VHH binders against Thiamine-monophosphate kinase (thiL). Designs and how they scored, part 8

Target 1, 333 residues: Thiamine-monophosphate kinase (thiL), of Prochlorococcus marinus (q7vei9)
Amino acid sequence: MLKEENTQEILHDLGEQEILNRLRKYMDYGQIDDDTALIKSYKKELIINTDMLVEDVHFSEITTNPNHIGWKAVATNLSDLACSGLEEVIGITVGLSAPSSTPWSWVDGVYTGIKAALNKFGGKLLGGDCSNGKQKTLCITALGTKGPLNLHRSNARPGDYLITSGPHGLSRLGLSLLLSDPITKSINVPNLLKEHAIKAHQEPQPPIKALQTLLKCKPYAMPWNAAATDSSDGLLEAIESLCRSSNCTAVVDHKNLPKHADWPSGKQWNDWCLEGGEDFELVVSLPPNWAKAWLKAMPCTKAIGRMKEGPAKAMWSNGETIQKAMDTKFEHF

## First folded at step 1 (VHH)

Design f9 (framework vhh_7uia_1)
Fold by ESMFold2-Fast, scan of step 1:
Structure f9 (fold): chain B 333 residues (1-333), chain A 119 residues (1-119)
Amino acid sequence: as target 1 above (333 residues)
Amino acid sequence: QLQLVETGGGLVKPGGSLRLSCVVSGFTFSSYAMAWVRQAPGKELEWVSSISRSGGSTYYEDSVKGRFTISTDNAKNTLYLQMSSLKPEDTAVYYCAALYGKWQYFDLWGQGTQVTVSS
């Protein structure tokens, strides 16, 4: 349906001054008029994270519109802050690179999505720029304050419960649905699952509420220490990461995999739950009393297994090692 | 249900050329970014080249830039890798793969095709 248009505002024709003038509408007062953002002093530890989204690597206009791209850029970065013990989002900076032939409507859409995410999760747009490049890229740097919870992958201990903050595999299913993949066409996906999966892929939710609930559920006499990581690279990778950092074995019952209520049955669907990626949930190792409190307070959490003494491996409860459907992960350098 | 089948490998002398093909079945071609990856004897897997869903963007590992060209034929559901000025260091099993994104693993792998550059 989409065709090349003859008359459309493009970045080259707008020029530097007009682009900056239009971006001012998204910024907090005074932030875009200088090369640096002004941030008031904080008497708390600060956490910072930078993520880059690259066209046709991290996003595609087939499955995500510009608003979704902007939302996703913020949400995925805030997910990283959440698994580091985020208390409050201070704000973000945006580095945008795009071909000079890029329509202003694309840039406008991206910033609309960015602002929508910040309005939901907190934080200010502290600064942004736009530069020429052969490929569309977004570089988001997010800044927040650290709360009382000390989250380190190495804090997992034998006896801990292994818990996820939400279901896994939804983003992978959403991607397949948006691509009209024959795998998803061959089954009748319930409408509620379809809606949840598509939204999970296009509009991921950083686990800020899950983190806040985890904090509130801490038993009074327990130290503010826990092990956590996010599942952006997939649930199995998250579990293995905790095992490697803590030098413990994770024992998972495949009857307890964190599936959506309407999730299909079978090996393929279990593989998508374990390895789908882009779910952006917390995967947490907690002592039993804290674990039970969190499970009670937040029904979307699920205990999937336990940590025990042993080699740094993820094992099924039947004693078999959990193996990846794929042996090798590919990364762009 | 989904399959990727590579062909076109073989024995070639240094400076020679080969064209690898990957025939895709079971899914809508052009819905996925596609990649060529290789594994040389005794070494880990190495990314070689990728092409965007639209075919408008191509990426190459530095050692193959200017020598290899990745392309697609959507009507034939086929991914190609045109290799020229081949070097002994290009000796490897070459795999094609469908790629969803940086935060997701390769979901679909082919069976591989052997390229040997010697003598």
Scores: ipSAE 0.000, ipTM 0.243, lowest interface PAE 12.4, mean pLDDT 82

Design g1 (framework vhh_7uia_1)
Fold by ESMFold2-Fast, scan of step 1:
Structure g1 (fold): chain B 333 residues (1-333), chain A 120 residues (1-120)
Amino acid sequence: as target 1 above (333 residues)
Amino acid sequence: QLQLVETGGGLVKPGGSLRLSCVVSGFTFSSYEMAWVRQAPGKELEWVSSISWSGGSTYYEDSVKGRFTISTDNAKNTLYLQMSSLKPEDTAVYYCAKDTFYGEHPYDYWGQGTQVTVSS
């Protein structure tokens, strides 16, 4: 019934001032009175991240509705902040560019998703703008406070456990299911796996709980340093990134790949676990005592390998170098 | 084929010292991380210390740091734990373990253990 009341309005007919007036409901009162938002002084270090989401590169209306696009835009930025030791989300600013023929309902849906993510993870919508553009684009800047944990890709040490905060490949499977890909059509996907995979693709969650548990499990005598990255570009890329930044070799066993309980068997599905992308889990290199504490405290974590002295590469436990089998073309021009 | 044999335990007074040894047979232990874990009567297993494959990195539980030293002798396939300034709370059966990093149980191939008792 909602379609009968609002499906005919497009941005061209509303104009800039009316669009901004309608976005007022997502802002705190007073934040739109000036061109800038006011932030109170913090006695903590601040972390900031800017990310850009482009239509048909980072999102598609075939697989995600406007609410999901807005949610993903926030979740992606907050995942980056989490990998930098986020303590609290202060807020975000949103720059939206879209063709003048775009329905208002699309813009309203995106902001609804943005607000839903902020309501779940914290933070305020500090400011937003909307401009004419040939392709739909979201530019989000997120600001948070930094906690005591120093997470840098360069902190990995020989002897460390390599751990992931959760299963990998779910978002890739979800994408395949939503596109009716022949690969997933050839198998019977259990209902629970199907629901988890589709939700992982459409409504990713930044690894804030994983980060909080990791911090809580730190042994007293250990320094406030660890190596971490997120797996947005795939698990293998995450592992290789830690190796490059720390100048260490990662050793992974095929049997230790972080799979969902109902995950299919075979090389194809192992490749999706390693390289699927958009899982937004933490991939962490930890000393054994901290690693064991985290594994005990958080059942969804899994030890997938070890770091050792050697060249910056990922290898299987049988001594072979892990080769990339999948293409990540979204980063190519 | 795989065997871990712990020795060197015994009765010692508070402030005393002991050296535990673990002789490894059935594999080349320089290829694996090795660890000491302990279990006091009526308590859960507690990780004590570990040493990397190269011997270049050592890690300790907070309560033993500065008092215990883990080391290896690759020529003898032997893991050591030098314990000093022993306290009554160090009383436990000490096991050596090979780190397999498989799944949820990162330490497998445990020996029979050696009893350490710290009392007057």
Scores: ipSAE 0.000, ipTM 0.169, lowest interface PAE 17.0, mean pLDDT 81

Design g2 (framework vhh_7uia_1)
Fold by ESMFold2-Fast, scan of step 1:
Structure g2 (fold): chain B 333 residues (1-333), chain A 120 residues (1-120)
Amino acid sequence: as target 1 above (333 residues)
Amino acid sequence: QLQLVETGGGLVKPGGSLRLSCVVSGFTFSDYAMAWVRQAPGKELEWVSSISYSGGSTYYEDSVKGRFTISTDNAKNTLYLQMSSLKPEDTAVYYCARYGDSWLEYFQHWGQGTQVTVSS
């Protein structure tokens, strides 16, 4: 326990110039100064996304350490780019705000996590800013090239297969395990499920590999159009979003919910699969031929239902509307 | 020496209020998340509430949400649990607990506990 033995360096004592000097080790070649970076010319369309992560709104110190926070900041942003047809990550910029009493080790940890994610998923750290603020916040802007696949939530069509790139509910289970939530004591969680759930919560992976396999298995005769969204707000919300944007009904089978192999049985656990959130998987509507190719190419994908003509809603195969059971929204007063 | 010392327990009537305090030494709240955990007579330990080391995030077990409030006073190294609208079902020994340094660890350090009895 190093914190119990050592006096920590805090940001106030270092000052702005020393903080920026220490951050230089994370920066990649191409930065012109603190505020700007040189980006090489691209002959492809570019996509850009900005996300803000605010302490006690988007991340919790109880369940994530600083390196997990940095990883999540990158992963969340890259997930959004993936759902827009990302081909290559060019890089990111980081705006960090924190109280002057913040330990340097916290800042160092966050940037370590950022760099680890970029090393895994691609891209350069193009620039970073650091400012004094009352609440810890990260503002990440990510830039990438767009590949040939045109992903729009409005591209779903009657007859399409509804497919997820991976299991859902793991991040929600991981959160509960990390909080020692009594609900997890009602079951004996197998070691592999526990490991996968905690890792899913702390170190989510943007669905870049899922996207890459999706475009590689496209049938030659099919147009480069598909419907997709990510499931960061939960699987049910993702399905409903596709339905609203495409004006179609989604029909989901209870038996085909995208569960981990060791997932517990029961309504509560089905609710966590549907509404848990922060799984960062692709939820895709595809024509049958392309759907079957993707299912074969990527074993972790699962067909959970079909799109059909009808009102913009998600329904069970028995004809009943899928109802929300969990309150997973953030509310500010 | 790392210590957690709970006080503030006692006998209270249903619908009453009580405030528990936990004085910590050997560490600070800025470095560790904290929790309140309780054990009713003849029952297993039950998590009640947690607070982040930033002090901004709080979590509650469903049966106490809206009735209990967890807070910290960094200047006094004291964790509080403000309990209102108490029910007989809240009768338990309440423990102050510190979260571990790793996701592989559960609550690592506990106080001796303080008895709360809700009866008429």
Scores: ipSAE 0.000, ipTM 0.174, lowest interface PAE 19.0, mean pLDDT 82

Design g3 (framework vhh_7uia_1)
Fold by ESMFold2-Fast, scan of step 1:
Formats: structure tokens, sequence, C-alpha cells
Structure g3 (fold): chain B 333 residues (1-333), chain A 122 residues (1-122)
């Protein structure tokens, strides 16, 4: 809580008008006093995305405080825009629903996290609303400009390199550490890995720097086309999504899995790397010359495999199909 | 020991056609994706077209799409580029390139030929 107020003050006691008056301090200049925001003209194509975050589905107050929830709401939406070739964040709108018994400090914390993310990644808070609801819900709509890169999951081609922008499994490990999962007590987790894993879960970074570097290192000869998706639902799902959309086979080398330097060895930990989720890295299919340039320009990237002609599936370098090991039951409906 | 040798370049008038060939030795096509890349005088390398090892998937740069056709003859270990409706802007040295599609060391093997000159002028 960055502002001093009565910490037990609840939304019911404030009422709608006072809540809106307090939220006004988070709004950026140029907003119209009513429920509209003015967007200045842009000479570029625009991209827009809407995400909903629901309590006990997308976030938990056991593992994330209100500041983390607000940060995560923005970061996950901006990750989707990055996978569509984002150049600049214009801004966001926020729809917040919460029980009337919710402390104001929770709402204040969420908006503090939202503003922190916007300060880091760019964009204005264009509008925000707060309504009564039985379950805490955040609805973020983000608007940005599209750069020259055409990113479509269908653009993967046989012969392409399959590259990730960063390590995978950190958010899953962070979640487990925050829940004091007995699995994490069966190994000695180095302090650096523990710190990185917890931060990855609570404060994900949209892959905007990775995207900017990818654009800058494109060889002149290459068209402005590449295949990409994010790994919010896990690395294996991201790879399979590229395969389905491009009708290609991905060949992954077990030794090239994108693991943190201190990552534990063994099947369980490889499974968390492949299927953990919420890493929000770019998974990209690139022609060899562009791939090599990006790998050289950005050391956190890793080539994990190649695209090959064949059925829409992911396989190991030994020819075996990569099988799901984790029972993921995350469903929207 | 792997070699790529391009032939078929030459002088052609605008609107004309040429067929480039690239004979490959020292490997099998099923292990490599193949491409044509060109370099015009004083300019950077420009990717033109790519084809899978089986020959079933083809890709083209927008400026040549509909005019150029890439194909392979696996029995002859040869890659082709059929060029039609040639323009002065197509004048360049054309290179045959191979990307190894292997299950290990995936990004280490890219091979290029010596190039063949294509000149489009009146």
Amino acid sequence: as target 1 above (333 residues)
Amino acid sequence: QLQLVETGGGLVKPGGSLRLSCVVSGFTFSSYAMAWVRQAPGKELEWVSSISGSGDSTYYEDSVKGRFTISTDNAKNTLYLQMSSLKPEDTAVYYCAAWEVTYSGLYEYDYWGQGTQVTVSS
C-alpha cells in the first residue's frame, strides 16, 4: 500500500462516488471526465486485446498480493500484444469487480501494480471502473501500435529454427515455493533460482525486449514474416500450437530444453519446463539467418529445435512423440 | 565434403525466363531444407524462395510470388528455380543454400553455393 489510509475501510462504506473519486488519481491526463478517453491519431496499424483475470482461477491472494495482481493483469495482456508484433503501448482500460466487503487497500494496491507495469512497459491508464460482484475480477483491454513484423502462428516453415526468448518452468517452481509444496522441500533450491522463480510467478515480464531485439536483428533479405506465440499455457502447448497452425512437425532436442542455469535434473523438472505455464516468453519459428542473428544478439534466447515437414506434432530428436505428463485442468468454461 | 553447385544463369531480356539448377552432393534431401537467395550489385542478400526436403512445402518472397517456382528432383539431388516474367530488378547473383534438418546440433549447419549471375537487360 503506497498511500496511508484506514486499512480496514471497505468499499460498501465508501460508496460508488467516493470510489470513483479515489480512482481518478490513477488516471492519466487527456481523459474525458465521463466514461470515455480521447485517443490521439496514430499513423500506424493498431492492435487491441482483452483479458479477464478471475480470483481463484487466474490469481490467488495466497501467492500474489494486490500489487502483483495488478502488475500481472497488465503484463499478461501486453504479452498477447507482443505476440502480435507490438511496437508501442498506447494504453489500457480497467474494469474491476469486487465484493462490497473488499478493503479499499486491495483496490488501491491493484491500481498501484497496474501503474507500475505501465511505467515500465509504456502506455496510459485511459479509463477504469469499479462494480459490485461476488468474485474479484479484472478486465483489461490494451491498445497498441503494430510494428513492421507480421507474426502469425501459421508462418512456421520446414527448416525454421524453434527458439524461446527465455527459460521455462520458473513460474511453476515459484508457485510451488510460495505454496510450500513438499516437492520443493525434496531438493535444495539455490537462492538465485528461488528468487528468480518467485519473481517470475509474481511479476511476469511481457517479452517486449525480446520482440524489439528480434526486429533489430532481422537480415535485410528476409521478409517481415515470422511465426510466434507466447507460452502462457506452457512450452509444449506453445510448440504444438505452432505445429497445428503451420501444419509442420517440431523436432525438439532434450538437451536443448530452455532451463535456468540452476534448474534441477530429472524427468519431473523437465516436465515442469515443458508444461509449467505462465512463463510468458516468446516461442518463435525463424529462418536460419534471422534465428542465428537473434541468438547472437540476445543471450537469454535458446534454440530448442527445428521445424520439419510432417504431421502437426511435437517430437523428440529420437523420433518419439512428446507426451503430456502433467494433468492440466485449466478451463474457461 | 558437402557441395552445392549452381548453373543456369545468364543474360535475358525483360519478360523472359530462366531456369536455375543447383546440384547437391554429399547429403540426402530428406535431411535438408533448400533455398534460393540473391544479391544485387551494391545491396544486401535477399531471400527469394524455400522448399522442404520432400518438395511439398514452398515459400516465396512477395516480389517474386507468382513469377518464380521452386522445385526439387530428389532422384537427381537437384534444386530448381524456374523464373518467368523477369524484371531488371531481378538482376543479381543467385545462391543455392541448404539448412540441415537434423535431430542434434540443430542450428550448426548452413551451406551455400558459389552463386550464378542473372542479368535482366535489353
Scores: ipSAE 0.000, ipTM 0.167, lowest interface PAE 15.4, mean pLDDT 82

Design g4 (framework vhh_7uia_1)
Fold by ESMFold2-Fast, scan of step 1:
Formats: C-alpha cells, sequence, structure tokens
Structure g4 (fold): chain B 333 residues (1-333), chain A 120 residues (1-120)
C-alpha cells in the first residue's frame, strides 16, 4: 500500500547508537552496558523459551497498536513458560528488526507494551537490540525458574480428564470484529462478548494464575507430573498434540466445548472454538482426583473430554474423528 | 445396551475388609475407563477410584489411598474394589460407573449399587 510522506522521527535518521541509547531507559538498573546481561544465581532449574512475532503473520497494525504488539509478544512467550511449569519470571531479552523508515514512536510503543506486561506478570528487561530489516519482527527470549510441577505432553494417561483453563475462540472472534468481517456483521454479537473477544485478541493473559492454582490443588500422594500444552495454535491442535506425545485417544463431547456464555450456536462457531487459535489457555490432561480439585478451585476451567487407550487421535463422543475445518496454516503459491 | 451389576456389599466391623465386584455387559469392556463412586446417607455422590481401560493406571480419593485397591479382570468383564481397614465413614451405597462423563460431577452408571455398612 502507498505510504504518506511525513516528518516524524524515523529509525534511519536516528541511527543505531541513538536508538540503543533510547532503549536504555527501558532497561532495569544494574544491567551491564555490554552485549550480555548478568543474571542472579539460582538454586532452581531454569526454563527458557524463544518466540518470533512477524508482521502480517502474527500481528497487524490494523488490529493491534504498537503497545498491544509489545504486550502480546511478552504474554505469548510467558504462556509457553507457563505450560512448562513456570514458578517465577526472571526476565526477557528483545530482538527487534524493522525497516529504517519505521517511526521511533512505533518502537517506543512496542517497548512500552513490553514493560507493561513485565510489570504485570513479573521479570526484568535483561537486554534489547534493534536492527534493520525488511519486515517488522520481534524475537523474545524469556527465562524463568521452574517450579516442582513436571509438565510434559507425554504425561497424558488413559483415564485422565481433559481440561481447559478457559474459553476458546475469543481471539478469533476478536480478530474478525476488528477486521469488520462480514461473518460477524451477519449476527448480533452481545456487547460483553464483543469486549471480551477484542481484549482477548489484543491483550492476551498468560495462564499463570491457572498454573498456580493447578499446583496448589495437587493431591499429596500424587507425583508432580501432569500433561499440558498451550492452545496458541488452536484447541484441536493442542488436543492432538497431547494425543501424539502420549499415544492416547482423546474423546471430546460437543456439549462440553469451552465456549463463552454468549457464544453463537452452530458448526461454524464450534469450528472457531476448536481451531481459532491465539487463546493462550492451558490444555491439561489430569488424573481424576487432581482434575476434580482444579475444577472446583477455578470456575473458569472446564472438563471437555477424557483420554483413553487407543491410537493418537481426537474423536467425538459419538465415535467420529474430529475433522479440521479451518486451513489457517496452509499458504497459496 | 450397557448394564453394570454390583455385588459384594454387606455389614462389616471397623478394620474389616470387603471386595466389591461389578460385572459388565453390553459393551467392549476394555474400551472404557471404569470407576467406583459412592453415596453416603444424606450426601451427594462421591468419586472413590478409577482405572484406565487397560488397567495400567489407577486413581484414588485421598481418604481411601492405601486402603482400597481397584482392579479389572478383562476375561471376566469384571471390575473390583478391594477395601481394607474399613472405617464408619466408608458407609455408603457403592456404584460401578463407566468414565465417559465429561464433567467431574457427572457419571453415566447403570448399576443399582451395593450397600456397604461399617459399624460395630
Amino acid sequence: as target 1 above (333 residues)
Amino acid sequence: QLQLVETGGGLVKPGGSLRLSCVVSGFTFDSYAMAWVRQAPGKELEWVSSISSSGSYTYYEDSVKGRFTISTDNAKNTLYLQMSSLKPEDTAVYYCATEFSYTWDSYDYWGQGTQVTVSS
């Protein structure tokens, strides 16, 4: 699309040294003015995760402002740490790449969002860099301490309850509302659902509270082992991932799909719940005792199905295989 | 259709033992996880124990761990609950259930139950 000429500060005019100097104001006191950061010595196991967010693939300025982009970059990375048994966020490093024509205000907005998320969820900005690139990208590496819970996709067992930490499909609905998709214009979306969906898309919350409650609910005599994954690629993909890693069949009931109270009825809306993506909830396979405790302690959790012995697949309670209806991962050449 | 028949209940003194049996008909026994649930007088249904379809994974309510053992005999299409060190608070009607329920407090069960009474 055509760019309008403007007179605001752009990265080219600032140069690398000035950009890095301005980024220093976001750094926490005591960080080294070097290529590396120093980290406090820990006696616990550490977990680390790296996520890449790419313009027009993972975010768009049409649906998210720079503050939302920075928030989302941190929140989504912390969701990955949560599904690995996160106890405490130590901090993050940020690699930012953008065209030299990018306004400084865009970079400043992104870092403002990053700091807002860290202020809410914990952790320090350990390091950041900015480089010239043809497409805007954010590379976040997050470091945290590991708590006692061993979460591996391979820990799902026949007889487990399949539970989500929250509703699914909200981010997909929010995206469509922000794009003024004709599909959402053809239905009357209640204001509360609209607000929740837009916020879910722009300001996702990593399931840290859900994870904390899950740990507190563990029955004393049970091992510190459970199966979990996040649902960033959609609920169905999350379920199938647990099945593949544990070599179990998941049985899901249409009646128990984790929908918002005002969610529309019908196959299309069930498909968005299953495959919409970017909900960043925990999808967990738990022994019955632990499942019961978590469901009672946290009302936003929902039992959606059961794991059983069988081939690595997801099926409906009527015996039919759950079919993918949305092809958001395939590109046309 | 699915039918579950529970037996083995009775009157027993504290510290005693009982073995409950559930004979299953109307489905392929090793296709479903199985559970024992109980209901004490004036209380809601309480889950007691579960076993996976293969019999390889077992789960117990905290109050019965180390005292109760769940097992299956696939050749006999039978689910068992071996109860030891019984306490007055174990007094309840015990039901055999299939674990195809998708909420913790909901079970599809087809048995009439078997009464267990623990008293002096």
Scores: ipSAE 0.000, ipTM 0.238, lowest interface PAE 13.8, mean pLDDT 82

Design g5 (framework vhh_7uia_1)
Fold by ESMFold2-Fast, scan of step 1:
Structure g5 (fold): chain B 333 residues (1-333), chain A 120 residues (1-120)
Amino acid sequence: as target 1 above (333 residues)
Amino acid sequence: QLQLVETGGGLVKPGGSLRLSCVVSGFTFSDYWMAWVRQAPGKELEWVSSISGSGGSTYYEDSVKGRFTISTDNAKNTLYLQMSSLKPEDTAVYYCAKVEYTSDSYFDYWGQGTQVTVSS
């Protein structure tokens, strides 16, 4: 990081009023100069989501710089909206808590990342606040309009295709590469895979384009209903969540795991694909006609299995129950 | 030959109830998903509800959830739609449909329809 501005200027020395004055440059035109945000009148249903990111729990300065943290805070929240049938991002509010010893450059970097994500995915910075706290914490509330597509985890039906919008395991590999994990030193990771994995960890992409393509591919006379969830807690958990909510069995093909082209072979790497987490892809259950249309329109999608009548569980195509091999990375309690 | 015959439509006041029935013949009822779909005058076809061949899974369009109930009697080869708290917006011809996932269509076969009119 090049130190171009005074990065030793800390929040305590600035005080609350000066911090808020500096944050105003990130606010979008038409926002009011107080603790409330003005929102346009919409004749559509609105969807809202709130996420908290806590330092040393959800992010670390070892693997992500401040702009990556700000980007990730927006991207992860927008991923939740995408799996609920998002049409348009209206905007976000930001609550920031940090120790008074925190450099202003850290706050400035976070907001730079926030604005970069909003510029890419849409939406306005509707409001924000900064408070003194013992630990760095970001609270993002995102607001969007709901489109015609009704995405609920309970909409999976026997006979559906199980499809993911992209490869899984990249964020887990990226984390290990950034931490210089001995396991990544035991193999030669191709440069393209290394680049994609690190970027996936530091700059996740909410599956907004995947959702838009899914909508455009809907066959005539098909109902506006599908099952979807995001894979933030890992692919296996995403599949099991669909099974629990829809009360049906998922059958996954070993040969069709959604792996990057250069992904290593072996059980450990299959485990990272299934359980790594933080890939923020859509995992969708679709009728065959719609599934085939989406697979054709979007080459990064992959059919990984089928849904069938049965107990709420995930199983391999050989009939064995899929066993969890890794501890959950982001369990709240 | 496949045959689907819908009955139970009629004129009802807002807030009223109707029970639609669809008697099917010519196929094994439990082998297929069945649906209720509707079409209001001058509007596109709208899916209302679906039920699995086993009867174990049911799905509803959001505007009818809590007001409509889909059910089957496999011994009688009959599909039902119990409609309550009817609104003027529910006015449509209601069709029973055998569900098929093909490259160009969601529905394989449609019944003749039954008219539901919600008016005072």
Scores: ipSAE 0.000, ipTM 0.154, lowest interface PAE 16.6, mean pLDDT 82

